# Designs tried in a protein design chat: VH-VL binders against Nuclear transport factor 2 (nutf2). Part 27

Target 1, 127 residues: Nuclear transport factor 2 (nutf2), of Dictyostelium discoideum (Social amoeba) (q86hw7)
Amino acid sequence: MQSVDPQVVGVGKQFVEHYYGIFDSNRAGLTQIYQQQTTLTWEGKFLSGADAIVKHIVELPFQQTNRKINSIDCQQTYQPGIMITVTGTLIIDGEAKNQLKFVQVFNLASNNGSFLLINDFFRLVLD
Key: E = the ipSAE of ESMFold2; O = the ipSAE of OpenDDE; V2 = 0.75 times the mean of E and O plus 0.25 times the DockQ between their complexes.

## First folded at step 22 (VH-VL; framework fv_dalutrafusp)

Design s05 (from p05 with heavy chain G54S; at its last look DockQ between E and O 0.80; V2 from the best seeds 0.68)
Fold by ESMFold2, look of step 22:
Structure s05 (fold): chain C 127 residues (1-127), chain A 120 residues (1-120), chain B 107 residues (1-107)
Amino acid sequence: as target 1 above (127 residues)
Amino acid sequence: EVQLVQSGAEVKKPGESLKISCKASGYRFTNYWINWVRQMPGKGLEWMGRIYPSDSDTNYAGKFKDQVTISADKSISTAYLQWSSLKASDTAMYYCARHYDESWAYFDYWGQGTLVTVSS
Amino acid sequence: DIQMTQSPSSLSASVGDRVTITCRASQDIRNYLNWYQQKPGKAPKLLIYYASYLQTGVPSRFSGSGSGTDFTFTISSLQPEDIATYYCQQYKNLPYTFGQGTKVEIK
């Protein structure tokens, strides 16, 4: 049976740890990840370009987040692109009652020896 | 660079209390689980439990539940393992280790270990 | 709790030999199994995760296979620096559990 390349899993997991490390420390720092060609669908709202995306994220109605990650799945999509799916729970402002289940999908493309975030999908999972 | 630095070796008597520490650096402490692992002299590894520092969510292996307390202080990026009353059978090396997620729950960084010796 | 049983408990082999360690789970754990190396006086080091995925920086002579309840760890050509105790560890269910370890020595 087929399996995913372990190096793809390693890169994808490292990206997730980095992304949420910034998001949960200082969301404004996500300017180093989002670019003008990046698109984000956040709870069905389509946003295009770093300025719109970062503004949206910075303006979310909470000060501190952390997240318990349940799953990280990675696949190579095309010439070294990586699709990453993440499921987990957001913990809002350190309060157990403010927990939100979520799924997020990142599409990374290889760019000059590094990876560039091209597509991002975020959805809360209720119930 | 990621590091987990544990407190120094302890020599104690039965009935004494003890709290050992695991200080994290080089990563966002509250985004990772901290695990405690016991290794009795000449024996294998035993998972004791874990804590998620952000909300203090804890899980214990059954034999260690109510025998130890796992806690964390987010303000100084430190996890703790503590006993209220040590037994001679608590003599062991204790490691802390981190993991990020449930789907790839492997311990990629470990502390250097804390040797606890309990004898009368 | 899921019990993990390693075989053998110890072995001796010559440099260059292929060595094999097995790990059996008391119930189906799919591929949720890691392998660690522990050298004397040191903390454990992750070698293999998800039964067969080689951790970054780990030499390719190390490999893992299996799924379900039966797992195999192999050193294709034993080297002097591979003297250690090797542990399997399941993460399918809490509590996480380790095998009892396999001590590998050079004769």
Scores: ipSAE 0.633, ipTM 0.891, lowest interface PAE 1.8, mean pLDDT 92
Fold by OpenDDE, look of step 22:
Structure s05 (fold): chain C 127 residues (1-127), chain A 120 residues (1-120), chain B 107 residues (1-107)
Amino acid sequence: as target 1 above (127 residues)
Amino acid sequence: EVQLVQSGAEVKKPGESLKISCKASGYRFTNYWINWVRQMPGKGLEWMGRIYPSDSDTNYAGKFKDQVTISADKSISTAYLQWSSLKASDTAMYYCARHYDESWAYFDYWGQGTLVTVSS
Amino acid sequence: DIQMTQSPSSLSASVGDRVTITCRASQDIRNYLNWYQQKPGKAPKLLIYYASYLQTGVPSRFSGSGSGTDFTFTISSLQPEDIATYYCQQYKNLPYTFGQGTKVEIK
């Protein structure tokens, strides 16, 4: 039985696909997603603002990245907004031996018919 | 616009080899699984296997394991399905289709299909 | 492997009729079920995913319900353009498996 609005799920999935599409093709292009009010906790490091966040991501020691996504869960928030949890495997340089499990959480705020990324959490999951 | 464009129809004889293709465009090819689905004449859909182009991780259905080979060339956003030695029973329509993640493994975009006819 | 038993194999109904197709899984697949429409000579088209979510752009007369082992696909008001074969598909476990299909015709 459905418990989440299909439109919410649709928007959430599209955001995830769009976000990782940019991340894996042109990290500098993430400036179109991160706002000045966005905050990111990356592996425990707190970052605030699009400039600092994108700079950090661009400087990550990864070359080519892709993601095998295991799960995407979406919920509508009280704002209203959308909270998204993603689990998957990060593949580095297209090599099977270079894989890292991760979890990522996005909090999107509704803004005049569109959505803005407000909070972002990224953490590697160690076995 | 997302598109999967498959290679043209094939007419082959038993024992011949064949490699058909599925070229993707309009999205990040390496971030999605490509699936192959067989449909024998007048019959239903059969999932054959899938590949993740980024690392070439591949899974096969039991009945197709060691019967076909699924591969991909991510440099040209193309997935392949190939036989080393065709049989008459391989006559069918073959579709490629994408899906994104494991928990939502729905095939939202399909190729137009490649008809393979194998007869002596 | 998870077997998907789809019924009926074929049906004929009038325009405007309510059409119901069922799919039974050989084991619990939660909500990991999709429904596809395949018109003659065309590739399948996704209509419903995760048992009950309507794919974007699909008319609201199509719906899906169920969880666990028993699932239902419904066309609330059959239209001429709905002539097709419909398939359920589970993705709980590999290998992914399809139902046998249901051929829907207009009287």
Scores: ipSAE 0.653, ipTM 0.910, lowest interface PAE 0.9, mean pLDDT 95
ESMFold2 (binder alone), look of step 22: mean pLDDT 95; pTM 0.964

